VHH binders against o26223. Designs and how they scored, part 113

Target 1, 191 residues: o26223
Amino acid sequence: MKLLWTSQHIKVTVHIDGKVSKMDVLEAIKTRRSIRKYQDREVPEELIDKILDAAMCGPSAVDERPWHFIVVRNREMLEKIPEVHPYGAMVKDAPVAIIVCCDSSLEKIPGFWVQDCSIASQNILLAAHSLGLGAVWTGVYPLEDRVEGIRRLFSIPEHVIPFSVIPLGYPAENPGTRDLFDPDRIHLEKW

## First folded at step 6 (VHH)

Design u60 (framework vhh_7aqx_2)
Fold by ESMFold2-Fast, scan of step 6:
Structure u60 (fold): chain B 191 residues (1-191), chain A 125 residues (1-125)
Amino acid sequence: as target 1 above (191 residues)
Amino acid sequence: QVQLQESGGGLVQAGGSLRLSCTTSGLTFSTYAFSWFRQAPGEEREFVGAISYSGGDTDYADSVKGRFTISRDNAKNTFYLQMNSLKTEDTAVYYCAAEDHRSTYWLSEKGFDYWGQGTQVTVSS
């Protein structure tokens, strides 16, 4: 079951270790960090549903919404991901991972599915962070060996393209926030 | 191999000052953002301050704003935490961290964040 009312709100409420946390949109964007170390704790299905609801609310080219998601909780399957994804070593230690996929049959305009799935992936990272979880985007597409490895491992059909693998869990590290504002990248009226 | 080495910790009386240094090697210093964290006994590691890769922006925890200043010296591959008006609650192990702004989500864990081993700061009453 998916919580449709969640998409109406710019703030998200979560229950973490019996505590309630709220985060506004700008705070979530500015404080989100890639998290690669996770506590040995299960992530409730309700939180995964909220994250996936947020993922599907992203904009897409001509509203094609080509995304599909695989939720992986099986430890044996999580432990096999590093075998086909060399920069996904942290996935085996995560309690859950989401694989973002493109169903090419839903594509209305060629090539824009990459941007669509990037938006969905970022929404997963932001939603996870707002819910007190940590996550990291590990790249699959456009690296052919990773695409085919993940496809084979999860029985993904030929017309579906695995785009990213996002492990998530309760964070076991706190890297702090980053200050990335660079005024030299802002041009007024022309280049 | 990337290495971060803290120095400048020690014992100081409340109201005093210390300057921590973090010397880096094995990385292109100018492309990294740098942060300081601290951890007191029995507490979680907390953020103290950060400086952007350009040096144009800094950020601080509310508990240290106005007392601590982070800075960087690209010529020396070193960044600093100047700690003024020290309080007993500032007692902690201080860690320096480097964040590669050019890191992508496909790089290995070791390519993204680097940490020093920590330096003890003790503020006596």
Scores: ipSAE 0.000, ipTM 0.097, lowest interface PAE 17.2, mean pLDDT 82
Fold by OpenDDE, second read of step 7:
Structure u60 (fold): chain B 191 residues (1-191), chain A 125 residues (1-125)
Amino acid sequence: as target 1 above (191 residues)
Amino acid sequence: QVQLQESGGGLVQAGGSLRLSCTTSGLTFSTYAFSWFRQAPGEEREFVGAISYSGGDTDYADSVKGRFTISRDNAKNTFYLQMNSLKTEDTAVYYCAAEDHRSTYWLSEKGFDYWGQGTQVTVSS
């Protein structure tokens, strides 16, 4: 295995067999961090499409797929999000944000939409990371003030529930990796 | 279906020049950085050079610096390796590779998305 540098300072691993490796799923999961600082650089639409594709690949209860996504690039709107989301300050600095929503009319079983949208949101984060972006999950649901704030701001119908706001951009920080493994949270066969 | 196809290889005398082309299809050309690699018999595949997605940056192996130049033509979905002052040690199969430019340099190791089949370059003394 040989490490090579590209013109973009991307480390490339060339294997003895001539193969090169991409970030695998475990690497993506383990190395993902919340990124709240972004470069002044636009995110290509193609990249967003890939992320959204990933977002829609997660499982959902009885395959209900209740998720909707609002892609926000408008600077004015991005700047307004922190007004209704106190912990969304970084959104104003991001070139794009994805608002994950649930269409309640698509629910087949009540309540599972939270899990469905959570999976979608996490997939967004992982996909973003694997593609060289930084992102952060800013929770909207179940806080009513945030839900209603986002709803009003984006004129979201009553039957649609905003779940999360995920700003994305090329990262302007590197918080490093963490080891979050906790064997005390693992129970064998019984509690 | 994404395809990368090298062309322009062949036999050339030492001191000569050769221009390799890599024609791509099935990908958004403008969003990719491109690289050239080569593999000599019995040797490992080695980096030759790369060009950024924007074309603004190039990088070359020390062994080819000053002799080789990489360029790209977005309109033709093709990038090139101009090889001047060729040496016998430049004899190898040359491969083109494509990498999504949207990867971040400080992230974990990234690989290339696509590879060509390679083209033989033989430099005779």
Scores: ipSAE 0.011, ipTM 0.286, lowest interface PAE 9.1, mean pLDDT 87

Design u7 (framework vhh_7aqx_2)
Fold by ESMFold2-Fast, scan of step 6:
Structure u7 (fold): chain B 191 residues (1-191), chain A 125 residues (1-125)
Amino acid sequence: as target 1 above (191 residues)
Amino acid sequence: QVQLQESGGGLVQAGGSLRLSCTTSGLTFSTYAFSWFRQAPGEEREFVGAISYSGGSTDYADSVKGRFTISRDNAKNTFYLQMNSLKTEDTAVYYCAAQDHKESWYLSDRGYDYWGQGTQVTVSS
């Protein structure tokens, strides 16, 4: 991954006029669902670039921004993910997956990289949804067998920790939305 | 707590029609995908048909495609299998099954969580 390549992606513009109306932020948050079934249809690189841009815009502890991303489109590699992740069977059917990683050399405050990478993962899910795609977060960290399996499969260095694997594509299912507001979980002024 | 109960089975002549119902309790119906399976004596349980969480997509086994229709009624917490042009080879115990569509980063790929007790369908020639 070089700066020159990153600059090319930043400059990519996609015109998706007339396909999907832009969602309000609250609507996107409330209607996003985990999607595990995908159409046999490619996801344009320009949409992946927009998703990754959104992923990097999250807040991070002491602004350490320790995240790195691996974009996987190779079907042979996607088909191997379920071998090291027992709940990642849907990944083999996805047109693309993003692996969210932490570069521990960028960590400024111990332990908060987990929250940083969680924020990046959620931003990927929300951005994908807002662009008409479906995605699901499959957990890697802190399960050491999954961490080491993913590391070996994608030649990830020792100082980099794979955090999550997020397959995405055009959705082939529609689970609807949930109404989860529970006022009993809100405490005013004190517990 | 969670129960699925089939009804509408029975004896019917070849070429006839039958509608199976599956009533659910103890689950949030609208967040579940539903399927029908069947098992003939001495055979393994086989897939018959499925309906997505939203009802927007359905899938069928080749042996029943064009003859059977799966549908759901969220207001009644019930889903159905309309069986038309029945054949003697459709004779089996029919089971309904439910699959949670959960938001889970840990257990993100789950099979069928709940099953009914089964209802006998007998097609006479």
Scores: ipSAE 0.121, ipTM 0.552, lowest interface PAE 4.0, mean pLDDT 86
Fold by OpenDDE, second read of step 7:
Structure u7 (fold): chain B 191 residues (1-191), chain A 125 residues (1-125)
Amino acid sequence: as target 1 above (191 residues)
Amino acid sequence: QVQLQESGGGLVQAGGSLRLSCTTSGLTFSTYAFSWFRQAPGEEREFVGAISYSGGSTDYADSVKGRFTISRDNAKNTFYLQMNSLKTEDTAVYYCAAQDHKESWYLSDRGYDYWGQGTQVTVSS
């Protein structure tokens, strides 16, 4: 099924065969919005694969690449996520969610995994957007209750830390564009 | 109560033109994207075209591109389907639909908030 999603700046067309209109990286960054409403439409596996490929292309500390990804399509599991993630209500409405995790055993330098998984998560959002999908970053780490909730729900080993839950789907909302540029946050040479 | 009402349907010869109207009530017209669908006998309902809430964006099925045009008049709470160069294959019941998604629309008959009752368009050879 073809979806047309247009904004003031970008028309995103997703074809049934997985062909998607391309946008440049700056366009993707500037026009990306958190999407929390989704169509009752399945996301093709091919798109998920592309998203995950993008997720794994980010840099990591000393190339440790500590990330793991749980792809969740099971409706029962998606519906359970909000029970342990209070701000993840939209997950139950998504056709798929990606849980980004860190395998601590892969860390070469302690602590950088947060940055690594953040980059992976952001790449997921950007890739999703570029492919005509909507997504939102729902934070898990560092909130212990969410971490443990997701851990238990998905039987995640102790050495693996759930970091984020990212529901994805074809957008059923258009938040519009926004300008976040703030020159007051820019300092030249010194504060 | 929200209502969508199609008008302007009828019998027309191939090569002719017809303009359909969809008049809406009970909704904030300016915030909705609008679409036209059609359903021929024995066929599934298919997307014809759409217009964004601002009117700044339109899209059409390949089968009608270059022949059909969608427009809207916010002052009249009405949007239109101008059909030119009509073909016998365009014979169908035409439906208008409303979606509260501003610049986005569905290319399927799912996800729309409101529908008209439909108007028959018959194109004779």
Scores: ipSAE 0.000, ipTM 0.315, lowest interface PAE 11.1, mean pLDDT 88

Design u8 (framework vhh_7aqx_2)
Fold by ESMFold2-Fast, scan of step 6:
Structure u8 (fold): chain B 191 residues (1-191), chain A 125 residues (1-125)
Amino acid sequence: as target 1 above (191 residues)
Amino acid sequence: QVQLQESGGGLVQAGGSLRLSCTTSGLTFSTYAFSWFRQAPGEEREFVGAISYSGGSTDYADSVKGRFTISRDNAKNTFYLQMNSLKTEDTAVYYCAAEDHRESWYLSDRGYDYWGQGTQVTVSS
């Protein structure tokens, strides 16, 4: 399917390859899977913009919204990520990755930036899935070696903390969905 | 560090029953989903059955529905495949598997299959 999107008097035609399904929010949440294999195909900038818009719409403690994002498309830079992230090997095969960061100067309440950046990371995964892309959250914070490695690689200032690295692309694998509902984890009225 | 070990395989006559066990170590058993797969000589590995994290849902390949039952025992860190009404076509090496941590944001577990070594099941006529 082709979507027609217009901004500032220009038309952008966005391709959504393969299966087009009407996905409500609950279905999107339940069918999203981590994807580590990507087609050799570029992700349009317009889709990245939509994903980042969604990422910034998450709730934030005292509305501090401390997140910053680095969009990495440079192949040589993507290929260096596994050198500083031991479980990030799939990033080198992705057409693009988003690094979610916390600008500590924007923090209004100590420690809640972790939840803020977690919310932004999940919104990226869910938005990508809803747009026909696959993505995976590779953890950076609170692992000191990964934090410092990513910081050095991308010239991230000392007051900014890299939180997650999220490669994404058109999926080249199709894992099944899961049924994870566990009623034993639900307590009525009291523990 | 994570180990899965199958047991209970062997030779059985068609129409008979066999119970496979998969004993796990090095993982928090109650948080994992488990599956059984099988591979006959010269064939691709195929899915047999799965049990969810809670034990509340199970899934089976069409070829074994109604004949095989998967179950888990969290106290023993073991899960099972009860195989009834066995057919010669069920002859294969049976493998147990734990969820490959696909959804882990901590580790990229794509290279960590958490598979057992396999146990031979031979069904004679």
Scores: ipSAE 0.234, ipTM 0.661, lowest interface PAE 2.7, mean pLDDT 84
Fold by OpenDDE, second read of step 7:
Structure u8 (fold): chain B 191 residues (1-191), chain A 125 residues (1-125)
Amino acid sequence: as target 1 above (191 residues)
Amino acid sequence: QVQLQESGGGLVQAGGSLRLSCTTSGLTFSTYAFSWFRQAPGEEREFVGAISYSGGSTDYADSVKGRFTISRDNAKNTFYLQMNSLKTEDTAVYYCAAEDHRESWYLSDRGYDYWGQGTQVTVSS
């Protein structure tokens, strides 16, 4: 068992063999935060691969798996993303970003791709967190200006819809954890 | 074989300055982030500061912020800890450590990937 140490004194226990993170799924979910500040440190490709693997493990409507992923490490491209995504300022500071896209030609049932890509995006966030990385979901779809901006920037075909931009890096902040449990949102048997 | 060697430690009066060096060998210096730790007698080893592989980022413990500065010289395979305005509570064995920026940083029982042997810093009143 080895601990990941960040400069922000965040300790994450990660198994060296990459098999099982000490961070169980509930812990990952509960402790995950949006991270918008990153260390000047590269993210190993192996971690990205694991994250992408996780991204592809989510369910999809009738198993349509409509997702595609653009992995962006090019500094110039990362710096351009905020130009078309006003809330993506942190992307320029990240060592890598994943753009989650939908290939509409893979849809079996129209409209469910949003759920599919959302699940993929969330899995990216959780996987990243479990691996000692920080990430944030910056929404692209359904805002047309962002969709088209990202499309143009990355020459994404018309039948492919950019859905989210997720910058990733080793965290340079520690927002802490929040308790978001709200029993008023739980209804038993009926509304 | 990878080696990290601290130097520059010694006795200094409170308010004084000291510069520690960590000379590295056997590793690709440019691919590593470097950190300084210290351990006072009877205390646990504590983080002092770190510098990224590129040198573009530094981080410091709150206790040393504004007083300590870390820098690196890739040409010399050496990184430094400039300690100013030293206090008696800064007395400790100071350790340098290395971690590859391209890999996951795993702390072993000893900490980072590679550690120096330590250098004593004593700050007298």
Scores: ipSAE 0.005, ipTM 0.287, lowest interface PAE 10.8, mean pLDDT 87

Design u9 (framework vhh_7aqx_2)
Fold by ESMFold2-Fast, scan of step 6:
Structure u9 (fold): chain B 191 residues (1-191), chain A 125 residues (1-125)
Amino acid sequence: as target 1 above (191 residues)
Amino acid sequence: QVQLQESGGGLVQAGGSLRLSCTTSGLTFSTYAFSWFRQAPGEEREFVGAISYSGGDTDYADSVKGRFTISRDNAKNTFYLQMNSLKTEDTAVYYCAAEDHKESWYLSDRGYDYWGQGTQVTVSS
């Protein structure tokens, strides 16, 4: 009975054998959709590492790369996010979320960290999609109440600014692909 | 103007069947997910079932699984709730709802975009 108890409660790290999506970059960009419904299935740490690697490869102003990331897998913490983010209800059902932050001490030029963190956030969405996962960007900055709420919830220091909360998991919905190309928004040579 | 209109409600005996329809206008039907909700007298509105944009995925409340089926007909801009093996506890006003799958990062997860006015279903013993 003691042996059965020990076996049942052993935590095992699961590694994937390196299988990834074969979609090209244009396909990934065009077919990525916001995914808010997730399978009850854990995302391997290996995939999170690949996503964060991709996030850090974006361009940044004066190459300042001010990004820091909090990876949240704790169910109790995920369940508290909707309390401080009014449009983050889906986060409580996700197996994992990434909080994109700016460390202001790394900023070399004032104000451009917003673009830097936007690029990192989009790269997370694209990388997740390319790996067979679904994700959604829930906005935090520049909404003061959300920034303060997330900071307090995750003990984020004063010099670090939470920018976005991105829940992700294996998708449990398929919204299909949108065709949004509008040639009227393209101007040749002049406006 | 976007409008959702329920039909097919009425009185039915326990063990019977009803098919509810929700006809939509003013929206691009194929880009929306659809759901049914119900509200019994003195109770909160509860989820009944949902169908995805593609029609490939459906979800149901535990209380109706195996008895109710949701479906959609994109050519008719209409979606349905087939209710079988009805019980007196299924008596409620049934509402249809539509949700656009938005790419908004700002206001993306609060409720359904459009609702019908409701249709009464009464199941007698």
Scores: ipSAE 0.212, ipTM 0.601, lowest interface PAE 2.5, mean pLDDT 86
Fold by OpenDDE, second read of step 7:
Structure u9 (fold): chain B 191 residues (1-191), chain A 125 residues (1-125)
Amino acid sequence: as target 1 above (191 residues)
Amino acid sequence: QVQLQESGGGLVQAGGSLRLSCTTSGLTFSTYAFSWFRQAPGEEREFVGAISYSGGDTDYADSVKGRFTISRDNAKNTFYLQMNSLKTEDTAVYYCAAEDHKESWYLSDRGYDYWGQGTQVTVSS
């Protein structure tokens, strides 16, 4: 019997048949890192579908589900994103990126869309990680220059607000895990 | 035929050092990640450490962290386990293993592609 890697750094089981990784949700959360280097390897559509499915499973205010997703694989477009996003340099090296957007016309309560899209974005990151991919959340909103840059680049309607750009790929780095637990941030019953 | 062969094992006193080598043949060395495992008598085989295909990433079991170091020499098709500050509990058969980065990167369901035969390390008090 072949042994598996049982290091502190989790190797993700990715099934060729499209089966979902068995990574524990807490482990996924704890071991997820921002990945900014990617292998020269295509991401299967099946994985993107799973990621997007996860993205849409988060809660939203009064179930408004205001999110839309642009999946970008075009190399030219990926290479243009850093031009309007100064901290998106890694996007040009990724085989795919997901742009999370809000359709403001779907808002039921103003302002909660930020939380909704944040949850969607985080779910993308966690899902990606659980599937053996690396990703990073590059913030677009609320920075107007980035919002408008992405809007123009992808011809996004005025009522739709680009929120985040998330490049994805098979990781070409392993930053390791961090213990971010801070008991000083926990207050019992009162501040 | 792919072969992995451990060497450098032996008897060492506690506090001492030992360097294990794993020499590989029959594979494209530069595309593989490599790991060390060990198995003590009556115990299960346990992860010791690993090094990525690029050599840029390493990971170690908590029990050996700070004492053991893994490195690789692509020119020699060999990777190493430097063991310092050895303890009696480090006594085990040490195995080297290889995983094809291109095919099995983060694909753990298949396990490691190739294994060595093991080398005995005995740490005496």
Scores: ipSAE 0.007, ipTM 0.267, lowest interface PAE 9.9, mean pLDDT 87

Design v1 (framework vhh_7aqx_2)
Fold by ESMFold2-Fast, scan of step 6:
Structure v1 (fold): chain B 191 residues (1-191), chain A 126 residues (1-126)
Amino acid sequence: as target 1 above (191 residues)
Amino acid sequence: QVQLQESGGGLVQAGGSLRLSCTTSGRTFSKYAFSWFRQAPGEEREFVGAISWSGGRTDYADSVKGRFTISRDNAKNTFYLQMNSLKTEDTAVYYCAAKLYFGSYTPSDEGEYDYWGQGTQVTVSS
């Protein structure tokens, strides 16, 4: 037999031999998939708050923490994102999207904001997954047309740089598992 | 990935010695931690010994400490269990196992191993 439990929208499956799998941090990292199909269901504000809290917990170069976030729930605004982001068609179907931005006035070390915002974006994806949601990172920076398009669409000031657009919602697809471990990319002591 | 095949099992008299070999396929042998487990009829599979990916750490079950030695030869894609002062209680099917792991400890729980051999019989006569 298979037994299923739900905990905060996450199902835990017990194998018939009594082995249990739970979504700890390693499980979340290994099972997170890009999700581009969403249920017609709103995401509670409390879950968005938890996701944004996690986003801000990433390491940042000299602790500059240059990230700002725009939360987009307005259907008309979500429907306009594909017009300025060619690979963002799925955003219009999402109940919410988060735009990760860099406030360059907070930058302490030139250029490291890209790494800071990448870390924040990945934390959003992992936190969403751990809470039973699906999300996908759609790239904005460093593509000039997308940066300018998103800036114009959301009235983003010149000193703020839009980095990524992450639509999220309850998943309406399950892509299955991936085994990506490649030992040929690991070198012992030397190259 | 690795595929494991045991050899060197057989019949031996109590007090004698036997060396088991586990031959692996692939070019990533040096990146794996290896272990030996055994199972006697009607009993659960039990840990015998393990060697870390670097060869810098070995661990043994209390029942075999001082009598058995695990070693590895990365150039031959083979690891060994040297069994000395054999007892009738050592009679079992012996399995080799592998896990890709760069940590300093060696796993002793069978559930931690990803790859297993088919087993080789060791019979110790009195």
Scores: ipSAE 0.000, ipTM 0.164, lowest interface PAE 18.3, mean pLDDT 84

Design v10 (framework vhh_7aqx_2)
Fold by ESMFold2-Fast, scan of step 6:
Structure v10 (fold): chain B 191 residues (1-191), chain A 125 residues (1-125)
Amino acid sequence: as target 1 above (191 residues)
Amino acid sequence: QVQLQESGGGLVQAGGSLRLSCTTSGFTFRNYAFSWFRQAPGEEREFVGAITYSGRSTDYADSVKGRFTISRDNAKNTFYLQMNSLKTEDTAVYYCAAGLYTKWFSYESSDYDYWGQGTQVTVSS
């Protein structure tokens, strides 16, 4: 007996301004780049809804799904984020940002909410990329000053922890694809 | 429609050199590990050398270490076997082989997905 593997590629069809683009999951993962420069162009609500749907489809520890999301479009509020997040300067120039939060009251396994919210954040980045948008993950947790700054700025309750701020928009830059594969980091059977 | 085609075989005197090429088509070259195998008259097919799809790792049969070098050129969809200090015992049909990156390079012929038709190398004394 031998094992035979047939790989099938599921193509995702995205409609952008009437154009059809096909990107399979592996292409989306490999070509996603952090985007920090955005066009002066609004992102439709329908695209944000699709991104958040994808965010909520991620796995979580014992299916606790502790994530909540704040969608920020208000220019005055976006302009205040760099005051509490020093590496969030690009957020003020984005048409929209998503703040990924953990509701600690939903947590079933201590500490795993960090991984849960990381998964949600990555799904936001991949979904945005698949829809022709650019995004970047800016870290909030575990930096106490950033956590409290974002909490205060957006009136986030004490039992909710802001995890990341993800600005999104139509990209105004095109960084090249990276070849990051390193076979020296792969060990067969044992270390 | 996947094809592997060897070239560069022939007759050479002991102590001489030959460079074998394997030109490929019909698949994404970057995703494949490559190897050379050989089969001498009356003997089993044996491993000669292999290169990973990244090109960072190579390995060789003990009988050819220090004499043979495997390399790949992703831009040309071609990989090579540089054979130096040839011995009469190197006389064999040389086959190129390709295996999908999930299988890595292997010493087992059964682990390779695609094979060339073979090219004769004859080393005279």
Scores: ipSAE 0.000, ipTM 0.085, lowest interface PAE 20.8, mean pLDDT 85

